VH-VL binders against Protein krasavietz (kra). Designs and how they scored, part 25

Target 1, 172 residues: Protein krasavietz (kra), of Drosophila melanogaster (Fruit fly) (q9vne2r244to415)
Amino acid sequence: KLHKAQASQEAKRELQQALIDDINDEKPYNEITSDIKDFSQRTNIPDHEIIVIIWSTIMSLGEWNKKEELVTDQAVRHLKNYCPLLQAFASTDRSELALILKVQEFCYENMNFMKAFQKIILLFYKTEVLSEEIILRWYKEGHSNKGKMHFLEQMRKFVEWLQSAEEESESE
Short names: E, the ipSAE of ESMFold2; O, the ipSAE of OpenDDE; V2, 0.75 times the mean of E and O plus 0.25 times the DockQ between their complexes.

## First folded at step 22 (VH-VL; framework fv_socazolimab)

Design p4 (from n3 with light chain S95Y; at its last look DockQ between E and O 0.85; V2 from the best seeds 0.00; counts 0 for: pae E 2.3 > 2, SAP .497 > .496)
Fold by ESMFold2, look of step 22:
Structure p4 (fold): chain C 172 residues (1-172), chain A 120 residues (1-120), chain B 109 residues (1-109)
Amino acid sequence: as target 1 above (172 residues)
Amino acid sequence: EVQLVESGAEVKKPGSSVKVSCKASGYTFSIYAIHWVRQAPGQGLEWMGGIIPIFDEAYYAQKFQGRVTITADESTSTAYMELSSLRSEDTAVYYCARDDEFYFDYMDVWGQGTTVTVSS
Amino acid sequence: QSALTQPASVSGSLGQSVTISCTGTSSDVGGYNYVSWYQQHPGKAPNLMIYEVSNRPGVSNRFSGSKSGNTASLTISGLQAEDEADYYCSSYAGYNTYVFGGGTKLTVL
């Protein structure tokens, strides 16, 4: 009920602030990861919610340009710095899909990021935050309806490349 | 082993164009950027531009805008740099180099260089 | 794009340390942590020594990099004869562009 929901929301806000504090203190990522895991265990926040909080916190630390072409480059370079944190909590299919869906919604709700989606997903693929399997699952059936046609078309060439590379590997 | 192999030396007349190829092997060509850098005799390194093959996105130094075209062929893992309206000042060694990212960061593997001589 | 400023030459004796500076602007060295250093011996392609300001790509720990404001530095300790070469700094310069410094000739005395 209300008390329980209020306490849960307070715990999530406290996690976000703890993450900001750790980043500002320039703590090594292994220590930040340990702090988040300890907090998660104490508060019973599930892993698919943890990774979304990490994403939201990381994006709140950016000072974003209003021009689409500048913000895409800015976002990719910003997110690269935090891929170790995201990777540590992208441990299940549910966590990975939750992350993709959050990125989709973020780009939809923040119009200067509309063209950044594919490059963010490529970054997460290259840094092993997102698996090929989950990216293909998102493309086929896991996406939300927010900006669906736009993001599916944007991802088409990358998905075709992933599928072609898989076929070449299997046909060897 | 990651390797970039460039096409052979060229001798060109002023006003013509040259197209240098850069064949990549030993890595996933499409998702890493390729830079083009030149070095005139006795001079320093000069960035000309680069390309991100999977997005077919090429970017150019302002000095070369309008004279340079950078392309990539993913099926052959080959990047190309074409420089037009050649002048004697374009005599240089032309390098391709791989970036370990799909944006411009650093150049970890270099081609052997292609000497282009512009002479009458 | 703006060129990065390096001293034309530096020198040091065997076993000494030497530092090469690389000065840019807030639009490149000062604005990004994408500074790299390259070593070039005569007749050879450049070789990556330092990336992202201070990271070594499997080269000797005698090479170290740092940055303060608009100036990056390459320090070479325990100078050896093989360190005699040209050294170039570089930086991401925003807008999907890249710049090199003018180069520094290191002479080992």
Scores: ipSAE 0.598, ipTM 0.839, lowest interface PAE 2.3, mean pLDDT 91
Fold by OpenDDE, look of step 22:
Structure p4 (fold): chain C 172 residues (1-172), chain A 120 residues (1-120), chain B 109 residues (1-109)
Amino acid sequence: as target 1 above (172 residues)
Amino acid sequence: EVQLVESGAEVKKPGSSVKVSCKASGYTFSIYAIHWVRQAPGQGLEWMGGIIPIFDEAYYAQKFQGRVTITADESTSTAYMELSSLRSEDTAVYYCARDDEFYFDYMDVWGQGTTVTVSS
Amino acid sequence: QSALTQPASVSGSLGQSVTISCTGTSSDVGGYNYVSWYQQHPGKAPNLMIYEVSNRPGVSNRFSGSKSGNTASLTISGLQAEDEADYYCSSYAGYNTYVFGGGTKLTVL
């Protein structure tokens, strides 16, 4: 059991490093996606774990401003570039939920990102990385306790908007 | 088709306020930023500010801080720009413009412009 | 914020190429890739022509954008009479702000 756990951890590290190298080498995202998928198949790492590694990796590549107001925009702009990559692995409800939870955790653990959460989620919504359904699920029951009150309050208006938009689309 | 329709021309006295409206159609209003840009006669474009409707977050150029208020009504898909303490120098065509994103990227659709004349 | 620096005017003959420069700082043009170019005819609203180095859909391929360091450039090839207009560059300038260039009047001779 310990050996398996170690092997898994090593595989994750390997994936992260490979991803960093590929990004630094300006490898096309479609190729990166293909490589990651191959890796996933070889190592039996599921998409919901892969997407978390991708998130962690791309966020580690950012040079983040210390000012909260600046880091939010910076984060959104940074993440925009990787949305196609994230989208490729946000293939299941589980992977989407894993991503949004990881984003929540990240924003909670990094104080400067506390206000960035809603904008990141909006970005992922607009780029179809996250579905409306999963965002609503997260809001209702799927959220982490880490910063729960803050993030739920922050997302209240957005969630209400999502719900209303769905109703309008159904009426048309 | 994405369209921005602005309110009609305004004539104002110095010291008064003007509120210009920009009605948006053809896209999801709440999740795209709207900007206000003015142009004085014979002058260049000047960014005044922008708003992200879904978050109700408005940002302003330093020059206009405290004097301009940008708001959005999501129910009517209308953005507003109110400029107070009007001066003759505020005589300009005021444009609303949609950003292609909710974050500030570029302005892809523009309103027709609203002429505001400030005269004694 | 200080306006981006553009030449006040440029001119070119029909069929020629012209380049309009837009110089900023490391906090705007140099710091971000969010540079855009707008064309404005007299009495009309500005039209987006270029974002970064990409043309807006429907914009002629005669218009092209480039950037090096703190300077963005708009190149118009094969000048036509209808290209006579004012051209403005814009850049994200951080802190959720935009900045425009001073504008360039293009005269087609």
Scores: ipSAE 0.902, ipTM 0.940, lowest interface PAE 0.5, mean pLDDT 94
ESMFold2 (binder alone), look of step 22: mean pLDDT 92; pTM 0.940

Design p5 (from n3 with heavy chain D56G, light chain S95E; at its last look DockQ between E and O 0.82; V2 from the best seeds 0.00; counts 0 for: pae E 2.2 > 2)
Fold by ESMFold2, look of step 22:
Structure p5 (fold): chain C 172 residues (1-172), chain A 120 residues (1-120), chain B 109 residues (1-109)
Amino acid sequence: as target 1 above (172 residues)
Amino acid sequence: EVQLVESGAEVKKPGSSVKVSCKASGYTFSIYAIHWVRQAPGQGLEWMGGIIPIFGEAYYAQKFQGRVTITADESTSTAYMELSSLRSEDTAVYYCARDDEFYFDYMDVWGQGTTVTVSS
Amino acid sequence: QSALTQPASVSGSLGQSVTISCTGTSSDVGGYNYVSWYQQHPGKAPNLMIYEVSNRPGVSNRFSGSKSGNTASLTISGLQAEDEADYYCSSYAGENTYVFGGGTKLTVL
């Protein structure tokens, strides 16, 4: 019913504001994670929805440069600070795929970030927010149609590198 | 063991160029930035530029823009720095150094240094 | 492209503490948390001592880093003879650039 949908939307807005407040209060990320997990239990919001809200909230806190080259560097450094928080909710294949799809959508809808996608995904790979398996799945079949050819071409070298690193490990 | 091994010392004439190599081993070369830093005799460290191998992106200090070319060969895990139009003040030890990130943060592993002497 | 400002030299007695300053601008030290410190003995490559303002890469906890505004500081406590060396600060300087300080010669008395 409409009331259930309105309550869910209100809960998500409440989470966003609480997260903003906690970040502005400089709470340790383990405390923020605990607060979000408690919130998730009370509201039955799953991790694949939580992680997208965390992403959107974190990106709303940035003061982004107009220049594409400068904004990419800013985004990577900004996101690095929050990787422990994102990682805490990258608990399933579904939550990881939801995150990478949200990043794809964000970069598509925000022109200054169009060239940032591969660097954000590399950051999430290096910090273990995203697994190699899910990145490869996104590349092969899990991507959306938003900017598809652009983002697939952008990721081609990185995906090839991932595949060669996997082969190198297996050829021992 | 993570290691950077640079090419050997060179003596060059003014007006020529030099290309120093930096062979990486013991880690995944492509996803860590490489910096180039020089040190003239009795002087401090001077950042020249760096490269992010997986993206093929090189960046340069303003002072060296137009004279320095930094490249990387992922297949051999080797970075290169080429300095052109050499002059006596380019006499220095040239270091490569690894960053622990794919953007510029800090230099955790250094090469042994390559002495380039520019004299007639 | 400007070097960060460090004192040319500092000295301290065995067992004492010394602090080396590193002053930049809001475009580097003040604008980012990517300050590092390197120790260099004569004829050797630099060695990382502190990264990201205050983190130690497995070095002695006698070395500590901090910053306030545009100035970063390296403090070395319990001075030992092997601490005698040149010390360089560095910082990310925005726009995919990097900068070093001019260096500080530490003399252990």
Scores: ipSAE 0.614, ipTM 0.848, lowest interface PAE 2.2, mean pLDDT 91
Fold by OpenDDE, look of step 22:
Structure p5 (fold): chain C 172 residues (1-172), chain A 120 residues (1-120), chain B 109 residues (1-109)
Amino acid sequence: as target 1 above (172 residues)
Amino acid sequence: EVQLVESGAEVKKPGSSVKVSCKASGYTFSIYAIHWVRQAPGQGLEWMGGIIPIFGEAYYAQKFQGRVTITADESTSTAYMELSSLRSEDTAVYYCARDDEFYFDYMDVWGQGTTVTVSS
Amino acid sequence: QSALTQPASVSGSLGQSVTISCTGTSSDVGGYNYVSWYQQHPGKAPNLMIYEVSNRPGVSNRFSGSKSGNTASLTISGLQAEDEADYYCSSYAGENTYVFGGGTKLTVL
């Protein structure tokens, strides 16, 4: 059991390093995606774990401004470039929820990102990384306790908008 | 087709206020930023401010801070720009423009412009 | 905010190439890759031509964008009469603001 756990951790490290190298080498995202999928199959690492590794990796590559207002825009623009990669592994409800939780935790742990959360979620919604359903699930019951009050309040208008849009589409 | 339709021409006196509207259609209004840009006669383009409708967050150029108010009505897909304490120098064509994103990327669709004339 | 610096005017003959420069600072053009170019004919609203180095769909491939340091450039190859217009560069300037260049009048000879 311990050997399996260690092997899994090593595999995750290997994946992260490979991803860093590929990004630095400006490898096309479709190739990166293919490589990661192959790696996932060989190591039996599920998509909800893969997407968290991808998120952590791409955020580690950013040189973040210390100013809250600047870092928000910087983060959104940075993440936009990786949305195709994220989308490829946001293939299940579990993986989407894992991603949004990781984003929440990241924004909570990095104080300058506290205001960035709603914009990042909007980005992922617009780019179909996250579905409406999972955003609503997160809001209702799937959220972390880390910064709960802040992030729920921040997302209130967005969630209301999502709900209203769904009602309009059903009426048409 | 994405379209922005602005309100009609305005003639105002110095010291008064003007409110220009911009009605959007052909896309999801709430999740794209709207900008206001003006152009005085024979002059260049000047960014005034922008708004992200879904969040209700408006941003302004420093030059216009305290004098301009940008709002958005999501129910009608309409953005507004109100400029107060009008001066002769505020005589210009005022454009609304859609941002390709919500985080201020570039302006891909423009309104037809609204002429505002400030004269005594 | 200070406007981006553009030449007031440029001219070129039919079929030739012209380049319009847009110079900013490290806090705008130099710090961000978010430069856009707009074409404006007299009495008309501006039209987006280029974002970064990518052409807007439907825009002629005669228009191309480039950037080096704090200077962005719009190149128009194979000049045509309809290219005569004012051209403006724009950039994200940080802190949720935009800045425009002063504009360049292009005359086609």
Scores: ipSAE 0.879, ipTM 0.930, lowest interface PAE 0.6, mean pLDDT 93
ESMFold2 (binder alone), look of step 22: mean pLDDT 92; pTM 0.940

Design p6 (from n3 with light chain N96K; at its last look DockQ between E and O 0.05; V2 from the best seeds 0.00; counts 0 for: pae E 5.7 > 2, placed apart)
Fold by ESMFold2, look of step 22:
Structure p6 (fold): chain C 172 residues (1-172), chain A 120 residues (1-120), chain B 109 residues (1-109)
Amino acid sequence: as target 1 above (172 residues)
Amino acid sequence: EVQLVESGAEVKKPGSSVKVSCKASGYTFSIYAIHWVRQAPGQGLEWMGGIIPIFDEAYYAQKFQGRVTITADESTSTAYMELSSLRSEDTAVYYCARDDEFYFDYMDVWGQGTTVTVSS
Amino acid sequence: QSALTQPASVSGSLGQSVTISCTGTSSDVGGYNYVSWYQQHPGKAPNLMIYEVSNRPGVSNRFSGSKSGNTASLTISGLQAEDEADYYCSSYAGSKTYVFGGGTKLTVL
């Protein structure tokens, strides 16, 4: 039990370092994806844990501004470059929900990112990292308790927009 | 630095149209809404409409429906507002403004305003 | 869509407090927490003072916002000469629309 837990953490740290090395070596994202899939098979780390490690690694590479408004746009520009990599591991409902929950936790723990949550989810929706179905599931029942009222309020208009996509046109 | 720079002042005849541009810089244009607001001389602010650039969806105040067209060009980070069938009461300063949300909430950054004068 | 009702003018002396009201309906001010306040000096674009009812975007804490039912309020304490300006409230108005109030001219005496 003890030895298994220590080996599992070692494998996850090794994955993070390998990802950093691949990014610093400027490998194409399809090669990075292949490297991660090989590592996942060797270590039996499931996609919902892999995508969280990818998120954490990508965010560790940023030099974040302390001013909230500047960091939000900085984060969106940074993450846009990595959406293909994230999408490759957003393969199941479980992995998508794990990603949203990790983003929620990250923004809660890094207060300069508190206003960034909705913009990050909007980016992930536009780039098809996250599906409408899973965003709605997170909103209704899947969210964590961390900053819940703040993040649910922040997402209210986007969720309403998603739910009304086929609204009939109405004259004045 | 977030900036909105509008096109220059225009003088128009009644019955014509005007198209005002709003060039955005210093932020990710696609994920923030753009509002269009006008102000006639000595009068208050009037919301004309806005656009959600990431979805290319424009919405209009009821008063302007059918006369105003709002568009966005993501490749140039520029929003446009075209007002047709101009009349003297359309003489105003026309502002574009950025919302800090992808949807309509508030206006944190404003353009300098474009004066449109409609006269004979 | 719907106009928000503000008093045409208010006045106050240096160092005093004034409150500007903004009355809408259950379809805008009452139904959403997306009320904002803007200050406009002559010849200039409006400047955001309060968003989402009560939040300050790095402006002086002399400016505060609140709402109750269908009425939002902007309170300016410790009045200074530079506070003399026009003030507009605004709100999301449902159905993907947005509205402004008619504006209030603040005179500092």
Scores: ipSAE 0.037, ipTM 0.617, lowest interface PAE 5.7, mean pLDDT 87
Fold by OpenDDE, look of step 22:
Structure p6 (fold): chain C 172 residues (1-172), chain A 120 residues (1-120), chain B 109 residues (1-109)
Amino acid sequence: as target 1 above (172 residues)
Amino acid sequence: EVQLVESGAEVKKPGSSVKVSCKASGYTFSIYAIHWVRQAPGQGLEWMGGIIPIFDEAYYAQKFQGRVTITADESTSTAYMELSSLRSEDTAVYYCARDDEFYFDYMDVWGQGTTVTVSS
Amino acid sequence: QSALTQPASVSGSLGQSVTISCTGTSSDVGGYNYVSWYQQHPGKAPNLMIYEVSNRPGVSNRFSGSKSGNTASLTISGLQAEDEADYYCSSYAGSKTYVFGGGTKLTVL
C-alpha cells in the first residue's frame, strides 16, 4: 500500500514536471492535452486528480503580485490562457467539483487571492470549464470549510444570477 | 448580433449633470464589462471608466473620480454614465463599449456615441 | 494617466506599407500583452482591428500587430484608400484602468 502510494505521488510529480516543461516549451495545448491523457491512461490517474495537478501547475508558473487587486486581474488573465487545457479535463462532475474546491483552497491559503475566487469562477463559467450545475452544487453543499463564509458570501450574487438565468431560459 | 444603443444627444449648462444610457443586446449583459470612452471634438479617445455588472464593480479613470458614476441595470441590460459638474471641456461624444471579457481585455463592440454639449 | 505615445500622423502611398508605433511604459504596454488597435473614420465610432497580435475576425489580413518591449506597432500593408482614418492604440494599464494613445492620422496618398 505504501509502495503504491509512493508510486502515485511520483507519477503526479512526473506529470507536473512534464506539464511545466511543455508549457515552457510553448507546446500546443492540444498536444499537451493528448500527452496528459496518455499519461493518465498509463498511470490510472483519474481526471479529477489530473485537473487538480494542472491547476496547481499553472498557478505555480505565475509570478503573483502581492497586492490583492492586482493579483486578481493577473490571476484571471493568467488562467484565461489555460482554460482550454482545464476544459479538456473538466469532463465529469467530479472533476469540475474537484477544480472548484482546489480553487477555493488556493484562494483561502493565499490571502491575496481571497477576492479573486468569484472572478476565477466566473472565468471558468464563461469558458465552460465549470458548469452552472456544479457551481450551484458547490454553493449549496459541495464547498469546503476553508473560508466557507467568505466565499459563499462572495458568490451569493453570482449564484443568484445563475439561478435567475436558468429560470429565464426555461421560460423561453 | 451584439449591439449597444446609446441615448440621444444632450445639451447641458455648466454645473449641471448628464446621464447617458447604453442599452446592450445580443449577449449576456451581466458577465461582460462595459466601458465609457469619450472624445472631444478633434481630440483622441479618453477612457473614463468601466463596470462589471454582475459584481456591480465600477472603476474610474483618476481624472474623473468623484465626478463620474457608472452603473448597470442588469434587468434592462443597460449601463449608465453620469457626469456631474459639467464644464465646457466636457463637450464630447461619449461612447459605451463592450469588453470582450469582464476583466478588462479589449473593447470589441461600440455604441454609436452620444453627443453631449456643454454651453452657457 | 498619461496617454500612450503615437505619431500624430503617418502617410503612405497606395499599395505601400505603413507602421504606426505605440509607446508606453513597463506598467502598461510593456507589462501586458493586452494592446489593442482601433480604427476610426470621421464621424464614426471606433472599430477594433487588432488585439495583441491577432486580427479581429473580419478584419483584413493587411493589418497586423506586433510588440517589442514597451512599443506596440500596427502595420498596414497594401494601403488602400479606405484605410485613411485615425488609429488608436490602447492598453490595460493595471488596477482596472485603460489608456489610449493620442491617435495617429493616416493619410493615403
Scores: ipSAE 0.867, ipTM 0.926, lowest interface PAE 0.6, mean pLDDT 93
ESMFold2 (binder alone), look of step 22: mean pLDDT 92; pTM 0.941

## First folded at step 23 (VH-VL; framework fv_socazolimab)

Design q1 (from n3 with light chain S95E; at its last read DockQ between E and O 0.91; V2 from the best seeds 0.00; counts 0 for: pae E 2.4 > 2)
Fold by OpenDDE, fold request of step 24:
Structure q1 (fold): chain C 172 residues (1-172), chain A 120 residues (1-120), chain B 109 residues (1-109)
Amino acid sequence: as target 1 above (172 residues)
Amino acid sequence: EVQLVESGAEVKKPGSSVKVSCKASGYTFSIYAIHWVRQAPGQGLEWMGGIIPIFDEAYYAQKFQGRVTITADESTSTAYMELSSLRSEDTAVYYCARDDEFYFDYMDVWGQGTTVTVSS
Amino acid sequence: QSALTQPASVSGSLGQSVTISCTGTSSDVGGYNYVSWYQQHPGKAPNLMIYEVSNRPGVSNRFSGSKSGNTASLTISGLQAEDEADYYCSSYAGENTYVFGGGTKLTVL
């Protein structure tokens, strides 16, 4: 059991490094996606774990401003470039939820990102990385305890907006 | 089709305030930033500020800080720009413009402009 | 915020190419890839011609954008009479702000 766990960890590290190398080499995202999918298949790493690794890798590549307002904008713009990559692995409800939770955790652990959460989620919504359904699920029951009061309050208006938009579409 | 329709021309006295409206249609209003840009006669474009409606976050050019207020009414898909303490130098055409994103990327659609004349 | 620097005017003959420069700083043009170009005919609202330095939003392929250092450039090839207009560059300038250039009047001879 320990050996398997170690092997898994090594595989994850390998994937992360490969991703970093591909990004640094400016490899097209479609090729990167293909490489990651092949890797996933070989190592039997599911998409909900892959997407978390991708998120962590992407965020590790950023040089972040210390000012909260500036880092929020920076994060959104940075992440926009990788949305196609994230989208490719946001293939299941589980993977989408895993991503939201990882974003929540990241924003909680990095205090300067506390205000960035709602904007990141909006970005992922607009770019179809995250579905309305999973955002609402996260809000209702799927959220972690890490900074939950803050993030739920922050997302209140956005969630209300999502719900209203859905009602209007059903009425048409 | 994305459209921005602005309110009619205004004539104001110095020291007064003007509020220009911009009604948006053809897209989801709340998740795109909207900007205000003015142009004095024979002069260039000048960015005044912008707002992200869904977050109700407005940002202003330093030159207009404290004198301009930008708001958005999501229920009516309308953005507003109020400029106070008007001066003759504020005589200009005022444009609203949609951003392609909720963050500031580029302005892809513009209103027809509102002429504001400040005269004694 | 200081305006971006553009030449006041440029001219070219029909069928020729012209380039308009837009010079900023490391805090705007040089700091980001969010440079836009707008065309404005007399009495009309501006039209987006280029976004994010070099992308065309369905406009003629005669218009192209580039950037080097703190200077962005708009190139118009195969000049046509309808290209006669004012051209403005814009850039994201950080802290959720935009800045415009002073504008360039293009005359087609």
Scores: ipSAE 0.919, ipTM 0.956, lowest interface PAE 0.5, mean pLDDT 95
Fold by ESMFold2, look of step 23:
Structure q1 (fold): chain C 172 residues (1-172), chain A 120 residues (1-120), chain B 109 residues (1-109)
Amino acid sequence: as target 1 above (172 residues)
Amino acid sequence: EVQLVESGAEVKKPGSSVKVSCKASGYTFSIYAIHWVRQAPGQGLEWMGGIIPIFDEAYYAQKFQGRVTITADESTSTAYMELSSLRSEDTAVYYCARDDEFYFDYMDVWGQGTTVTVSS
Amino acid sequence: QSALTQPASVSGSLGQSVTISCTGTSSDVGGYNYVSWYQQHPGKAPNLMIYEVSNRPGVSNRFSGSKSGNTASLTISGLQAEDEADYYCSSYAGENTYVFGGGTKLTVL
């Protein structure tokens, strides 16, 4: 039981380092995704765990401003560059929800990102990392308790917009 | 096709206000930024500000802070720019332009421009 | 934040190449890869030619963009009569602001 947890932690550290190395070597994202997929298959680590590691690694590479109004813009622009990589591992409802929950946790634990959550989710919606269905599911029932009141309120207008866009499409 | 259509030319007196409209079509208005850019006769382009409609977040160039109000109406897919306390040097063509992001990147589609003339 | 610096004018003969410079600071051109170039013919709205330093939005590959340090460049090869226009660079300038260069009049001789 302990040795399985130890091996899993070692695999995660190895993946993180490999990803950092690939990014520093400026490898094309299609090659990086291939490397990660090979790693995932060899170690049987599922996409919903891989995508969280990718998120954490990508965010560790940023040099973040302490001011909320500046860091949100930085975060969106930084993450945009990695959306193809995240998309490759947003393969199931479970992996998408795992990503949203990790973003929720990150913003909760890093106060300068407090206002960034909805804009990060909008970015992931526009770049098709996250589906409309999963965002709505997170809002309704899939969220965690970490900062629940704040993030649900923050997302309210965006969720209303998503629901309205569905109606407009159906009515057209 | 993506298109921005601005309101017609206006002649204004000094000290008054002007409100230019920019109606968008052919894309999902709410999740793309709109910029406002002006050009005085014989002069260059000057960024005035922009808005992200879904968040109702407007940003302004320092020069125009306090004189410009940028708004959006999602139900009509229309952005507005209102410039107050008009002076003769505000005589210019006013453009709206779409960004294909919800942050400021570049301007891929432009309105035809609205000529505002400020004279006594 | 001040306007980006461009030469007031540049000229070239038909079939030649011309390069237009756009110099900013580490807070705009040097600090971000959000440099764009716009072409404007008299009486017309500007038209996007280059975005994010070097990308073309379906325009002729005679137009190319690059950046080194605080200076971006637009190169137009194989000059044609219709290239005669004003050219503006622009950049994201941080803090949710945006800036244009002063413009360059290209004259095709």
Scores: ipSAE 0.629, ipTM 0.853, lowest interface PAE 2.1, mean pLDDT 91
ESMFold2 (binder alone), look of step 23: mean pLDDT 93; pTM 0.945
OpenDDE, look of step 23: ipSAE 0.898; ipTM 0.935
ESMFold2, fold request of step 24: ipSAE 0.607, 0.613, 0.544; ipTM 0.850, 0.845, 0.825
ESMFold2 (binder alone), fold request of step 24: mean pLDDT 93, 93, 92; pTM 0.946, 0.945, 0.943
OpenDDE, fold request of step 24: ipSAE 0.909, 0.903; ipTM 0.945, 0.940
ESMFold2, last read: ipSAE 0.544, 0.557, 0.562; ipTM 0.830, 0.830, 0.834
ESMFold2 (binder alone), last read: mean pLDDT 93, 92, 93; pTM 0.941, 0.940, 0.946
OpenDDE, last read: ipSAE 0.907, 0.903, 0.919; ipTM 0.944, 0.940, 0.956

